# Ledger of designs, part 2: VH-VL binders against p19838r805to892

Target 1, 88 residues: p19838r805to892
Amino acid sequence: QGDMKQLAEDVKLQLYKLLEIPDPDKNWATLAQKLGLGILNNAFRLSPAPSKTLMDNYEVSGGTVRELVEALRQMGYTEAIEVIQAAS
Key: E = the ipSAE of ESMFold2; O = the ipSAE of OpenDDE; V2 = 0.75 times the mean of E and O plus 0.25 times the DockQ between their complexes.

## First folded at step 1 (VH-VL)

Design d11 (framework fv_daclizumab; at its last look DockQ between E and O 0.06; V2 from the best seeds 0.00; counts 0 for: pae E 13.5 > 2, placed apart)
Fold by ESMFold2, look of step 8:
Structure d11 (fold): chain C 88 residues (1-88), chain A 123 residues (1-123), chain B 106 residues (1-106)
Amino acid sequence: as target 1 above (88 residues)
Amino acid sequence: QVQLVQSGAEVKKPGSSVKVSCKASGGTFSTYAMHWVRQAPGQGLEWIGYIIPMFGTAEYNQKFKDKATITADESTNTAYMELSSLRSEDTAVYYCAKGSPYEYYDSSPFDYWGQGTLVTVSS
Amino acid sequence: DIQMTQSPSTLSASVGDRVTITCSASQSISYMHWYQQKPGKAPKLLIYKASTLESGVPARFSGSGSGTEFTLTISSLQPDDFATYYCQQYDTYPLTFGQGTKVEVK
């Protein structure tokens, strides 16, 4: 059972920004692959808000904050991890 | 700084077609989300669709799927919108607008707009 | 489709008035923007992501709200602010605008 609802909206908004920077090691498409949602990347790429669409799908799929942090660590995305962990 | 310059006004007969251009300068055209928005006389704004030039595939408001064709030419930094089977209801000002590129920024609004192209459909 | 409903549709005001325009979304959204359009001109970005002022926008403009209810406020209306204002969602396709709020001289 997922717990993504525990992340406040302002934390999610910060994550969307961090995932839309021009760095292929730290973008939403790579995160989607790490989270098992890579099959949806064509749909995410075409959406008006790929990071939000990814995160919404992850939440609906029962995703957990623990798995999100682990995926971000595999990407080396310490800034994103810090945003999440500061908010608990 | 980004600038969007559209082609001039068009007067067309019913049943014909028109192709409106939007030339971009500044920034990296291939990564833009280039949107098209219409405004009929005295009416509000209506989103038509967009293209990201590097992907070459457009997304459309379903209302305009059979009316509009959006394309881009990276060699000239120009986006195009073609309207087919014109009717009097297609009379409007058509704007191009730049949205946020997916890979580089969170979704931003339409921060740069073309000046608009008036398309008038009458006999 | 996400419907964006603005209130009021028309607003008569005087210079110096505090003006409030609301925008209601048919479902919760995160990406909502405000545009200003003066007669004969293209729309101009005013506020993005509900509350962030675009560069060069006067501080008398502010935006607030989240979820389904959003507000644009002009703290002290100036002559340059008589215009039509549109809210717009950028959460899902098709992108949709509110019907507009015309702020006119009383």
Scores: ipSAE 0.006, ipTM 0.620, lowest interface PAE 13.5, mean pLDDT 86
Fold by ESMFold2-Fast, scan of step 1:
Structure d11 (fold): chain C 88 residues (1-88), chain A 123 residues (1-123), chain B 106 residues (1-106)
Amino acid sequence: as target 1 above (88 residues)
Amino acid sequence: QVQLVQSGAEVKKPGSSVKVSCKASGGTFSTYAMHWVRQAPGQGLEWIGYIIPMFGTAEYNQKFKDKATITADESTNTAYMELSSLRSEDTAVYYCAKGSPYEYYDSSPFDYWGQGTLVTVSS
Amino acid sequence: DIQMTQSPSTLSASVGDRVTITCSASQSISYMHWYQQKPGKAPKLLIYKASTLESGVPARFSGSGSGTEFTLTISSLQPDDFATYYCQQYDTYPLTFGQGTKVEVK
C-alpha cells in the first residue's frame, strides 16, 4: 500500500516488537540503513523505543509502505513482511 | 568539508540571558546531531544537550533542563543555545559540536567542533 | 550518571616515549571516544568506539579496552602530542567526559 499513516497501530506495534529482537541482521538499525535513515541511528539507539522513533521518522520523511516492504525483503525478514501484508 | 562557526565572546551580568549561535557549512545540517558542550576556565568538558534540526527535538543534561534552550534554524543552517538566569558559575567557553556521520551510526563521536564562544558572567 | 575517571591527571613525558592513559567507567559501556585538546583550541576527535582511529589521525595513536577499562596509547610521543586528552561515554544520557589527562614535556 501507500501511506504509512494507514497502517493500524496493532500492526505497527507488532513490527516494532520484531525489530527490537536482538539479531545481527534483522533489527531496526539495519532497516534504518535500508530506508536511508541510517545517519539518525544514534538518535534511534538512545530512544526508549528505537523502532518506533525510526518509523515515525520514516513516515515524516514521506516513506511508503511499498518501500518499507522492499527494505524488509532485502533484509530477508519474512515474518515482518507477513505482519504488514496480513493487514492489507 | 564541514565547518562550524560560532558567535563572538559575550560579557553578561548575573541574572541576564545569553544566546550563542553556531553556523554550519558543508554537509547536511538538517540531519546533524548538534551538541553543546561547555568548559569552565582550567576545567574539563561538560555536556549540555543536543538537537537534530530536522526533528526540532532537543535532549538535555538534566542539570541544564531549566537553564538551557537549544534550537535550530534550518533556513540559515544555524543552531542556537540560550542560557537564562546567568550566574558566575556559568562563565565558560561554550562549544557546538557535530555528532555522528553516517558511518558511525552506533557510536556518535563528535567529529567537528566550533571554535568556541567565551561567555563571561560578571557584575 | 556514568562517571568517567582518567589516570593519571597529569603525566610528564619525553619525545619518543610510549605513553598510556587510562579511562575507567563507573559501569560497563560499549560506546566511548577519545579527544585531544590543545590550549586555546576546541577538542579534536582521535579514536571512536574505543579502538577505531579517526581518519587523518597518526598510526602511533591506538585505543583498546572494553566494559569499564579503556586505554589510549601513543607508541612514540611526538612534539605535536603534548596536549590534554579526554575520554567520553556515549552509552547513555547525560553524556559524560573524563576529567582529562594533561601530557606535558618532561
Scores: ipSAE 0.017, ipTM 0.655, lowest interface PAE 5.8, mean pLDDT 86
Fold by OpenDDE, look of step 8:
Structure d11 (fold): chain C 88 residues (1-88), chain A 123 residues (1-123), chain B 106 residues (1-106)
Amino acid sequence: as target 1 above (88 residues)
Amino acid sequence: QVQLVQSGAEVKKPGSSVKVSCKASGGTFSTYAMHWVRQAPGQGLEWIGYIIPMFGTAEYNQKFKDKATITADESTNTAYMELSSLRSEDTAVYYCAKGSPYEYYDSSPFDYWGQGTLVTVSS
Amino acid sequence: DIQMTQSPSTLSASVGDRVTITCSASQSISYMHWYQQKPGKAPKLLIYKASTLESGVPARFSGSGSGTEFTLTISSLQPDDFATYYCQQYDTYPLTFGQGTKVEVK
């Protein structure tokens, strides 16, 4: 099972903000694809906070912080990775 | 081993403010998740918010977002909670409680509690 | 918000009795903690993560459950156990507590 609950809420909030930027390579939609949740992107897009909805679904699906970091690494999103690692 | 010592009881008039302190000893204060919990007379426990001192940013229960301000001073190992615009309904015992031993984990129980600070608001 | 509902709100029991307190969450949760509080004192951690006994807590205390239903059990009630007990979820902000269960002398 996942360990996303180990991330503090303030860390998650920082990630939500970073994933809402208008960068096609560094947004929640791209992350969702990397995490295997891209099929839900249309649903996420309709939510008031797509990045949060994505992260919540990722957590519920049993996602791990390790896999999240790896996905962000594949995206080259260094700043997002640093947010997570700084809390570790 | 960890101890949380809170400031003394307060009696305040409506409309005034009060700042409660919580001094920690016996651990690494900067990595604590320091929570604040309220308990009105004869009532249950209500979560207000928390802060991780090394981050410096507090998170709040929306119910208290305009009521409480939580801060921390790493140099003195002290967390603070200020309550503004006090009303009679704010009369309660306020507790600080230590959560996670690490800054990245915030699902741990409150393993250490302050002794509580009674704040009485009365005209 | 996640609502935590304890049952019963008040429980009258005698020394030696087996006592069971239940806590129901409005949605499925993974992190449930139990606290004991005596009058004029701060809450004390008893059980964390549903079933792990906090250090120093007597073995007569135990916790179980998952999903939306959790229980705190005192196998043989002792005089020192008369108090109010609270469950707490740490899954979703805002953190929430049950309304409390007061265990009193019959």
Scores: ipSAE 0.000, ipTM 0.672, lowest interface PAE 11.7, mean pLDDT 92
ESMFold2 (binder alone), look of step 8: mean pLDDT 91; pTM 0.937

Design d12 (framework fv_daclizumab)
Fold by ESMFold2-Fast, scan of step 1:
Structure d12 (fold): chain C 88 residues (1-88), chain A 120 residues (1-120), chain B 106 residues (1-106)
Amino acid sequence: as target 1 above (88 residues)
Amino acid sequence: QVQLVQSGAEVKKPGSSVKVSCKASGDTFSSYAMHWVRQAPGQGLEWIGYISPIFGTAEYNQKFKDKATITADESTNTAYMELSSLRSEDTAVYYCARLSDEYGYYFDYWGQGTLVTVSS
Amino acid sequence: DIQMTQSPSTLSASVGDRVTITCSASQSIRYMHWYQQKPGKAPKLLIYDASSLESGVPARFSGSGSGTEFTLTISSLQPDDFATYYCQQYNSFPYTFGQGTKVEVK
């Protein structure tokens, strides 16, 4: 349920901001591991925009909004889930 | 409660380097991205870059990539900004600023500023 | 890089005046803030995310706008408000500031 392309650009920007706040349990690196992309974490870390690079890779890999929300739920990231669901 | 305390004013010769410190106090459980901004006398604000201590990553304004090095020491809650190959146009007040711990990405806390003067 | 341009660069005003400062971005942005700076001091946050008033900031300050055009308004200027005001975008790196608007006594 839900193509990543359906997320508006401003929703994606809000998500990127939340994932770049320093928090070992609620950052883009932890999300990457949950989405099966953790092996690329060093490449994301060296990117000028790690969260955007992660999400672009997730979308290209056929990732869905449903799986993204499930990963965020496993992380306990309620605020990130609310941003995505408010846009649905 | 959070305070950012910077090192004192520096007078440097052209071609030398300077290292400015910014020590954070307050809630010791929280790590935050620390940014650096400068302001030349009578001029506006210019963003230099930031360090994310938790990720060990630093990002720079392209203009400063060959000039500035930003580091952090979590054991002392201190961020550093080093400027190399100083020129007279590097004379400025240098500020450290912490990103808000709330969603918003604004600079809620600022250091008092460090004047770096580059003269012969 | 996103260029932030403020207008006017300087304005003269009297206590009680309504003051309006504009900020134009070279491309559409979602995320911007306003700061106040007094001589010899670090900038102070006034408005975040274009329109949200920071805690402790007087209600006479307000922000509005979206896309490329943003406005800071002081509804009734007080003596404490003579300062330089800066807009800043945090939409993308590098973060950029406007050149500043100096509000000085008439």
Scores: ipSAE 0.005, ipTM 0.567, lowest interface PAE 14.0, mean pLDDT 81

Design i01 (framework fv_iscalimab)
Fold by ESMFold2-Fast, scan of step 1:
Structure i01 (fold): chain C 88 residues (1-88), chain A 120 residues (1-120), chain B 112 residues (1-112)
Amino acid sequence: as target 1 above (88 residues)
Amino acid sequence: QVQLVESGGGVVQPGRSLRLSCAASGFTFSSYGMHWVRQAPGKGLEWVAVISYDGSNKYHADSVKGRFTISRDNSKITLYLQMNSLRTEDTAVYYCAKDLEYWGSAFDYWGQGTLVTVSS
Amino acid sequence: DIVMTQSPLSLTVTPGEPASISCRSSQSLLHSNGYNYLDWYLQKPGQSPQVLISLGSNRASGVPDRFSGSGSGTDFTLKISRVEAEDVGVYYCMQALQTPYTFGPGTKVDIR
């Protein structure tokens, strides 16, 4: 399925942890740019939970799991893709 | 090396406007969020405003909201603070500061500061 | 808004002796990502502030080993193992967890 709401909370929590690392190629800010939400990067950074705020905005904007996986693939973030795929 | 140089400070009367500039060098300006922080004479540090790396998102402290506007010009590699309706309590040294990482966490570089004195 | 407090507000240290500064926040600064969004800054007389420690315990580039940060949640400590003349100034903690960013009132450190 392609609906972001179908991802379990523990899967989302694992994704948030992987996206909250100080690696320019593997964090929430790079993902936000790939998802077309880069203009909100500072708003996400100033949030108590940047990855959660990013993912909440992505869901509200009609984002899908398929597009999320494609963005992570562009980033070369195999570990994040595996977290999503293992839960499918 | 990274440098931030503020300018535009001076003595102004209450109710007037002033624009501060911060010229950056030594890093990819368009990749980092930027902040303004002020310090009243003999007092502590007070955070004023932040702007995202691309200029699309801005946040201002409640004490200056509606009067001050942070902005940036990435082509000119310059940060600005437009200060309107100035009050005597706005008297302070104004520093620009750079986010440590493009995702934030700390201010790794600060400018020398520029003094704004609002006096009748 | 998150309120930051520091203790003591001032201290005088004999050169070569240790110094310890406490910082407390009105709510936890521990993010779900495992980091404490608490930073330490030093402002030397007549100079701009400079970063010493980020994310609770990460020493900034060029900062001597004698500086260390510790703590989690609401209670944080900056420790200087041996205070030197160049360490004189006002030390500030700051939370970067949420807007508005807020600073502690500062701790003035002198030697003699």
Scores: ipSAE 0.000, ipTM 0.619, lowest interface PAE 11.7, mean pLDDT 84

Design i02 (framework fv_iscalimab)
Fold by ESMFold2-Fast, scan of step 1:
Structure i02 (fold): chain C 88 residues (1-88), chain A 121 residues (1-121), chain B 112 residues (1-112)
Amino acid sequence: as target 1 above (88 residues)
Amino acid sequence: QVQLVESGGGVVQPGRSLRLSCAASGFTFSSYAMHWVRQAPGKGLEWVAVISYDGSNKYHADSVKGRFTISRDNSKITLYLQMNSLRTEDTAVYYCARDYFEGSYDAFDIWGQGTLVTVSS
Amino acid sequence: DIVMTQSPLSLTVTPGEPASISCRSSQSLLYSNGYNYLDWYLQKPGQSPQVLISLGSNRASGVPDRFSGSGSGTDFTLKISRVEAEDVGVYYCMQALQTPWTFGPGTKVDIR
């Protein structure tokens, strides 16, 4: 498992864009559920940058790259996984 | 520079409708969630409704659900509260407020001056 | 709904003396991200509310350092180290963890 702080900012920005698409199975809200952070928290769903807010909070909570990749795999989001793994 | 100005308040009879407006200036209105909060004369603050930055998510307090509807027009930089089937207990000063959330803070950081709604027969 | 309570409901302070206001929530406001979703607001007589503290302990821009917030979970405190005439008003805590947002009943602070 890798430290979320080791992901470059450009990789994070690419991930944010992928998570803000209007696909209900591939958006930040579904990822929040998979990561155990819950989409019912007002801060995430009202934020103008939900993906960034989610990822910042995941990092602060001690989240890992390994668990993030596993969550994305459960979502079937191959493109998002490739963005993260290409940076390795 | 940053300002919220409410309007549309007045005296109205029970069962009637009223529409409140909140005009924003000095900030990028379309980037922030907005709230309505009310205060009955001599009483405390009561949250009424919220709308997300793009208008896609809305929530209302149970006391007003089905009667009040929050909306926004980002091109006109204005927040609205449509109040139907008004009751005497809806008498209050109505404030609009900006929801500021970024990093390690989440607060209603800017409030309007309020507009008084009096519901009486 | 999360119920918010405050104590005392009224407080009279001599200028320059400290003041302390308690706020309690019926459920924990500590989220999995490590933040307490509790804000403090001040409403001066005849004015709109203004923010003092966000996320439990973070002072809002322009708020004097004599104001401080502390606590976690269900028990929170707002402290004013040296109360001044401009601090007169009603202080409200508010939870922002979940819908609906709920306010405490307010604590009225007056000065002798």
Scores: ipSAE 0.015, ipTM 0.670, lowest interface PAE 6.8, mean pLDDT 86

Design i03 (framework fv_iscalimab)
Fold by ESMFold2-Fast, scan of step 1:
Structure i03 (fold): chain C 88 residues (1-88), chain A 119 residues (1-119), chain B 112 residues (1-112)
Amino acid sequence: as target 1 above (88 residues)
Amino acid sequence: QVQLVESGGGVVQPGRSLRLSCAASGFTFSDYGMHWVRQAPGKGLEWVAVIWYDGSNKYHADSVKGRFTISRDNSKITLYLQMNSLRTEDTAVYYCARESDSYYGLDVWGQGTLVTVSS
Amino acid sequence: DIVMTQSPLSLTVTPGEPASISCRSSQSLLHSNGYNYLDWYLQKPGQSPQVLISLGSNRASGVPDRFSGSGSGTDFTLKISRVEAEDVGVYYCMQGLQTPYTFGPGTKVDIR
């Protein structure tokens, strides 16, 4: 609840860029599935920035940084985890 | 069966308001994003608006932004389009459409409701 | 906004012959997730539009295999291998990559 708001804007922008790569195992759609937001994948595609829309929705839903990091770990996305943890 | 049924169309004078409804049946309405698409007589399709499954986010075409508002009531299983400050160029058949949950794209469409804006 | 164009705008086909419709976008529709956000719709005379193809090449449920979609980025093609009388109508491509969604002008397909 609310701790996603502590991530600095530049950290969020770096994360969004990493989620927009062409790797099917390391993109925003896969992250949405891991966060339990897979049902919203069709809604996210309507955004000009799907990663930002996904993260905004996750934050509003009470999502935590801890659960985000765990989802990224399940995806094997160490680079994304490092971006988040270095900001702590 | 999965269906969408529009209503609320009619003849209205420029500058006035009209509210369209789209009643859904045969599927879990609250799980789907919904769209409005219009077609002027003898013309092509024009996308109008979209609303997320829970109503938390909305987007409108520039031609209608500030005048039209998409909304939904998941408890009534109904989609709405509030149309204000209507113009002659808004004359069209208005379709509601469901966004597919698996393959992307608009997979279910209503029969359409005609809105005629004339002086 | 992304502008969609189609060619030809009108096509008359002898029954049983193939038909091909081109769709071009002013910007690439290939998302970084690997999908092309382009759909094809058919509107038969007096009817509501119906989806034929989604994400460039995925045939919608109930759509005959004589319909196929191909292409990537900015250039897309809808092919009908053997046109039948029931295929008469207007075919539209649509991009769903970003808001506002935009349709092509449509291609009217008639039978000779």
Scores: ipSAE 0.007, ipTM 0.626, lowest interface PAE 8.8, mean pLDDT 84

Design i04 (framework fv_iscalimab)
Fold by ESMFold2-Fast, scan of step 1:
Structure i04 (fold): chain C 88 residues (1-88), chain A 121 residues (1-121), chain B 112 residues (1-112)
Amino acid sequence: as target 1 above (88 residues)
Amino acid sequence: QVQLVESGGGVVQPGRSLRLSCAASGFTFSSYGMHWVRQAPGKGLEWVAVISYDGSYKYHADSVKGRFTISRDNSKITLYLQMNSLRTEDTAVYYCARGPDYSWEYYFDYWGQGTLVTVSS
Amino acid sequence: DIVMTQSPLSLTVTPGEPASISCRSSQSLLHSNGYNYLDWYLQKPGQSPQVLISLGSDRASGVPDRFSGSGSGTDFTLKISRVEAEDVGVYYCMQALQTPLTFGPGTKVDIR
């Protein structure tokens, strides 16, 4: 529920792995839409690491862990939520 | 076309330092995570360290943590392994290997030829 | 850390006969995304390792179809349908699920 900067780097990397899958319901592009950043999806796609670029943009824009968890819940991505909450 | 060439290995006394380099070519170096893997003479493969595409994340195996530091210079298209406080147990061929941070397809799709580090008194 | 084991540690095969190598992990390598984070590598004598199989069963580019990977969770198998002279070397499984990445001890394959 706090500042994104509180998430450990290994937790972020586990999240990136989960978001780089080809499943359209569980990838970084769908998360970007849920976080209100979908208009930047072309920029993220052209990044070497779309999930990291998305999360960096989310953090800089004042995004919170609470809203990230809620977006993942709307996606039905229980495993991603568990990665974040188990390490928090 | 993709090539990884290690250098910097040699014979060194315990307690000394060496810096290994891995020169990359044939691909966009700044788009890939990079790894170091070692192999002691007659033994199996042991993973040593990883660095993300932009250098923001690093992880070192417990056997080398605090003594070895992985780094990269994307402008020079080169990966490094700074090896301090070397021990006889660090004697091995050191390979650099390419592995995208977020890739689901291949973890180590290209390997260098290796460079031999011998720690001996 | 995830511990990887292989069986057998050494096998000698008559050319043209099949070979099977087992790899076991101390915890499941099956991620909730449906992938098994298990790779197979071959190191031929005097050469650097090369990738054979990724994600449990996905054959790497240029790898002959006589090689196949199978399994899920903690138990994995690499099969060679007809062993050829060029297949001699040490075969390693590796888990890529979490850091530190860990290799199995290797299986040495030789021909009669």
Scores: ipSAE 0.005, ipTM 0.611, lowest interface PAE 12.5, mean pLDDT 85

Design i05 (framework fv_iscalimab)
Fold by ESMFold2-Fast, scan of step 1:
Structure i05 (fold): chain C 88 residues (1-88), chain A 124 residues (1-124), chain B 112 residues (1-112)
Amino acid sequence: as target 1 above (88 residues)
Amino acid sequence: QVQLVESGGGVVQPGRSLRLSCAASGFTFSNYGMHWVRQAPGKGLEWVAVISYDGSDKYHADSVKGRFTISRDNSKITLYLQMNSLRTEDTAVYYCAKEGYDILSGRPYGMDVWGQGTLVTVSS
Amino acid sequence: DIVMTQSPLSLTVTPGEPASISCRSSQSLLHSNGYTYLDWYLQKPGQSPQVLISLGSNRASGVPDRFSGSGSGTDFTLKISRVEAEDVGVYYCMQALQSPFTFGPGTKVDIR
């Protein structure tokens, strides 16, 4: 239902690295809030890889690449959007 | 001020059960994972169990798995450790500890705040 | 399980001199996300443990700048640039990369 499976593994790994940065406005927690998954943020925090856990959950829930890009645009995260769009 | 206060420790005979409590204050309890860590007299620290913010995920050390159960009640702002089938080697000071969170990186880490501990002595 | 070891297990330091404690893990603590899941804790005599360093090198709030953590992969070091009387206690490293969480055996630091 979602199209997140279209993203190659190397693209996903680049995304995870960008989301694990120290900037509180551009990390995985802020992305989770923008994706409507903020209520699960503490479940993600218990994971040693919150970005991967977040994105796996988003994919399983039928999340789309288009909504992911829109969330990143709301965050002003141009570098993350470029990683996704370069893969298309 | 973030504070954790353990209670429920005492002297119990082998094979008995005991329930420890940890009362939290000064932070939003429902937003953090919680740990139990123990220390036998004169020995080092040994991790016992962890529970996620909402209680849905739990993990226990092999030495206590099947005997101890971590749980929490977010409405009462309290963490619990149910200890069944106690053994003499379970004798220790039991600490509850709050999951650490590095706000700049958005990464959890081990523990940032620890309680004062409660002594459990399992003796005949 | 990840096994943690520390060296030395005890040391006595002259006040004002530096101290260095080594920690080793049986496997890498560097996650694919780029973070090192190694913490340092201090337990002063008669007190509860307290956090000193998180994620390899991040100093916890209120911890003096004379404490620093370094290392990656399997080899880690905690340095105290100038040991003071209040630094006496047992220092533990701990891995938080995977469950079960595991502590090192501790290093007892005393002042001469």
Scores: ipSAE 0.000, ipTM 0.593, lowest interface PAE 17.5, mean pLDDT 84

Design i06 (framework fv_iscalimab)
Fold by ESMFold2-Fast, scan of step 1:
Structure i06 (fold): chain C 88 residues (1-88), chain A 120 residues (1-120), chain B 112 residues (1-112)
Amino acid sequence: as target 1 above (88 residues)
Amino acid sequence: QVQLVESGGGVVQPGRSLRLSCAASGFTFSSYAMHWVRQAPGKGLEWVAVIWYDGSNKYHADSVKGRFTISRDNSKITLYLQMNSLRTEDTAVYYCARDTSLYEDYFDYWGQGTLVTVSS
Amino acid sequence: DIVMTQSPLSLTVTPGEPASISCRSSQSLLYSNGYNYLDWYLQKPGQSPQVLISLGSYRASGVPDRFSGSGSGTDFTLKISRVEAEDVGVYYCMQALETPLTFGPGTKVDIR
């Protein structure tokens, strides 16, 4: 497992940046679907910061770092996984 | 049958406050983001605010930010717009509208509107 | 803010004739998921707005097939193949890509 609150703020900011690139396989919307939060995608997209809003919602819903890393692995997003793992 | 019914409009003087309500029925209110949209007499549509399904996130147009506050009570199945420091340019018919879920973000149902007139 | 423009602003059509309305956005509405976040609404005289087209080209439930939406990125078109009396009203495009949501100025459609 791993508590999402243990991720440092700078690690989260790096993740948000990576999730807002214009790659349909590597964006926050695809991640939301993999995390079971796809039903909220309209609300996230209308947010000024979709990636942050998604991650805040995931954390409040009891999401874990382990499940986040597995979702990113399913997306083939090696760079995002490395950002998380480099910070432990 | 989905219904949205606005109330609370009226004639008020500049600087006063009003609270608009939008009573929803015929759907699971707590599952939908809701919007307020206004239309000045003889003019086009202007988006005012949105609130998420659970009330956790809100966004307001810059023209009303700091004066208007959107809120909801999922137990009462009602959407609100608290309007403070009203100005003559806030005169409009105010509509509530339901946002769709998932990827398809549009207003599928609108209320009948409630007229707010800000005049001396 | 994304600025929306429409042309023409007013159109008078003989019954049974086609009508075409253009909508332009100041930046692309094509999102990374492949959808254009552009919707079309109709406001009939004395009534609330109603949705016609969502995501650029998808007709809303109950909307006749004489209505069609097309376009991508910054240029969008709403077409009515045969205008009927019940189609009179003001047509608005709206972008839903980002907050604040913004509407075009509207196109008033009348019948001769």
Scores: ipSAE 0.006, ipTM 0.651, lowest interface PAE 11.3, mean pLDDT 86

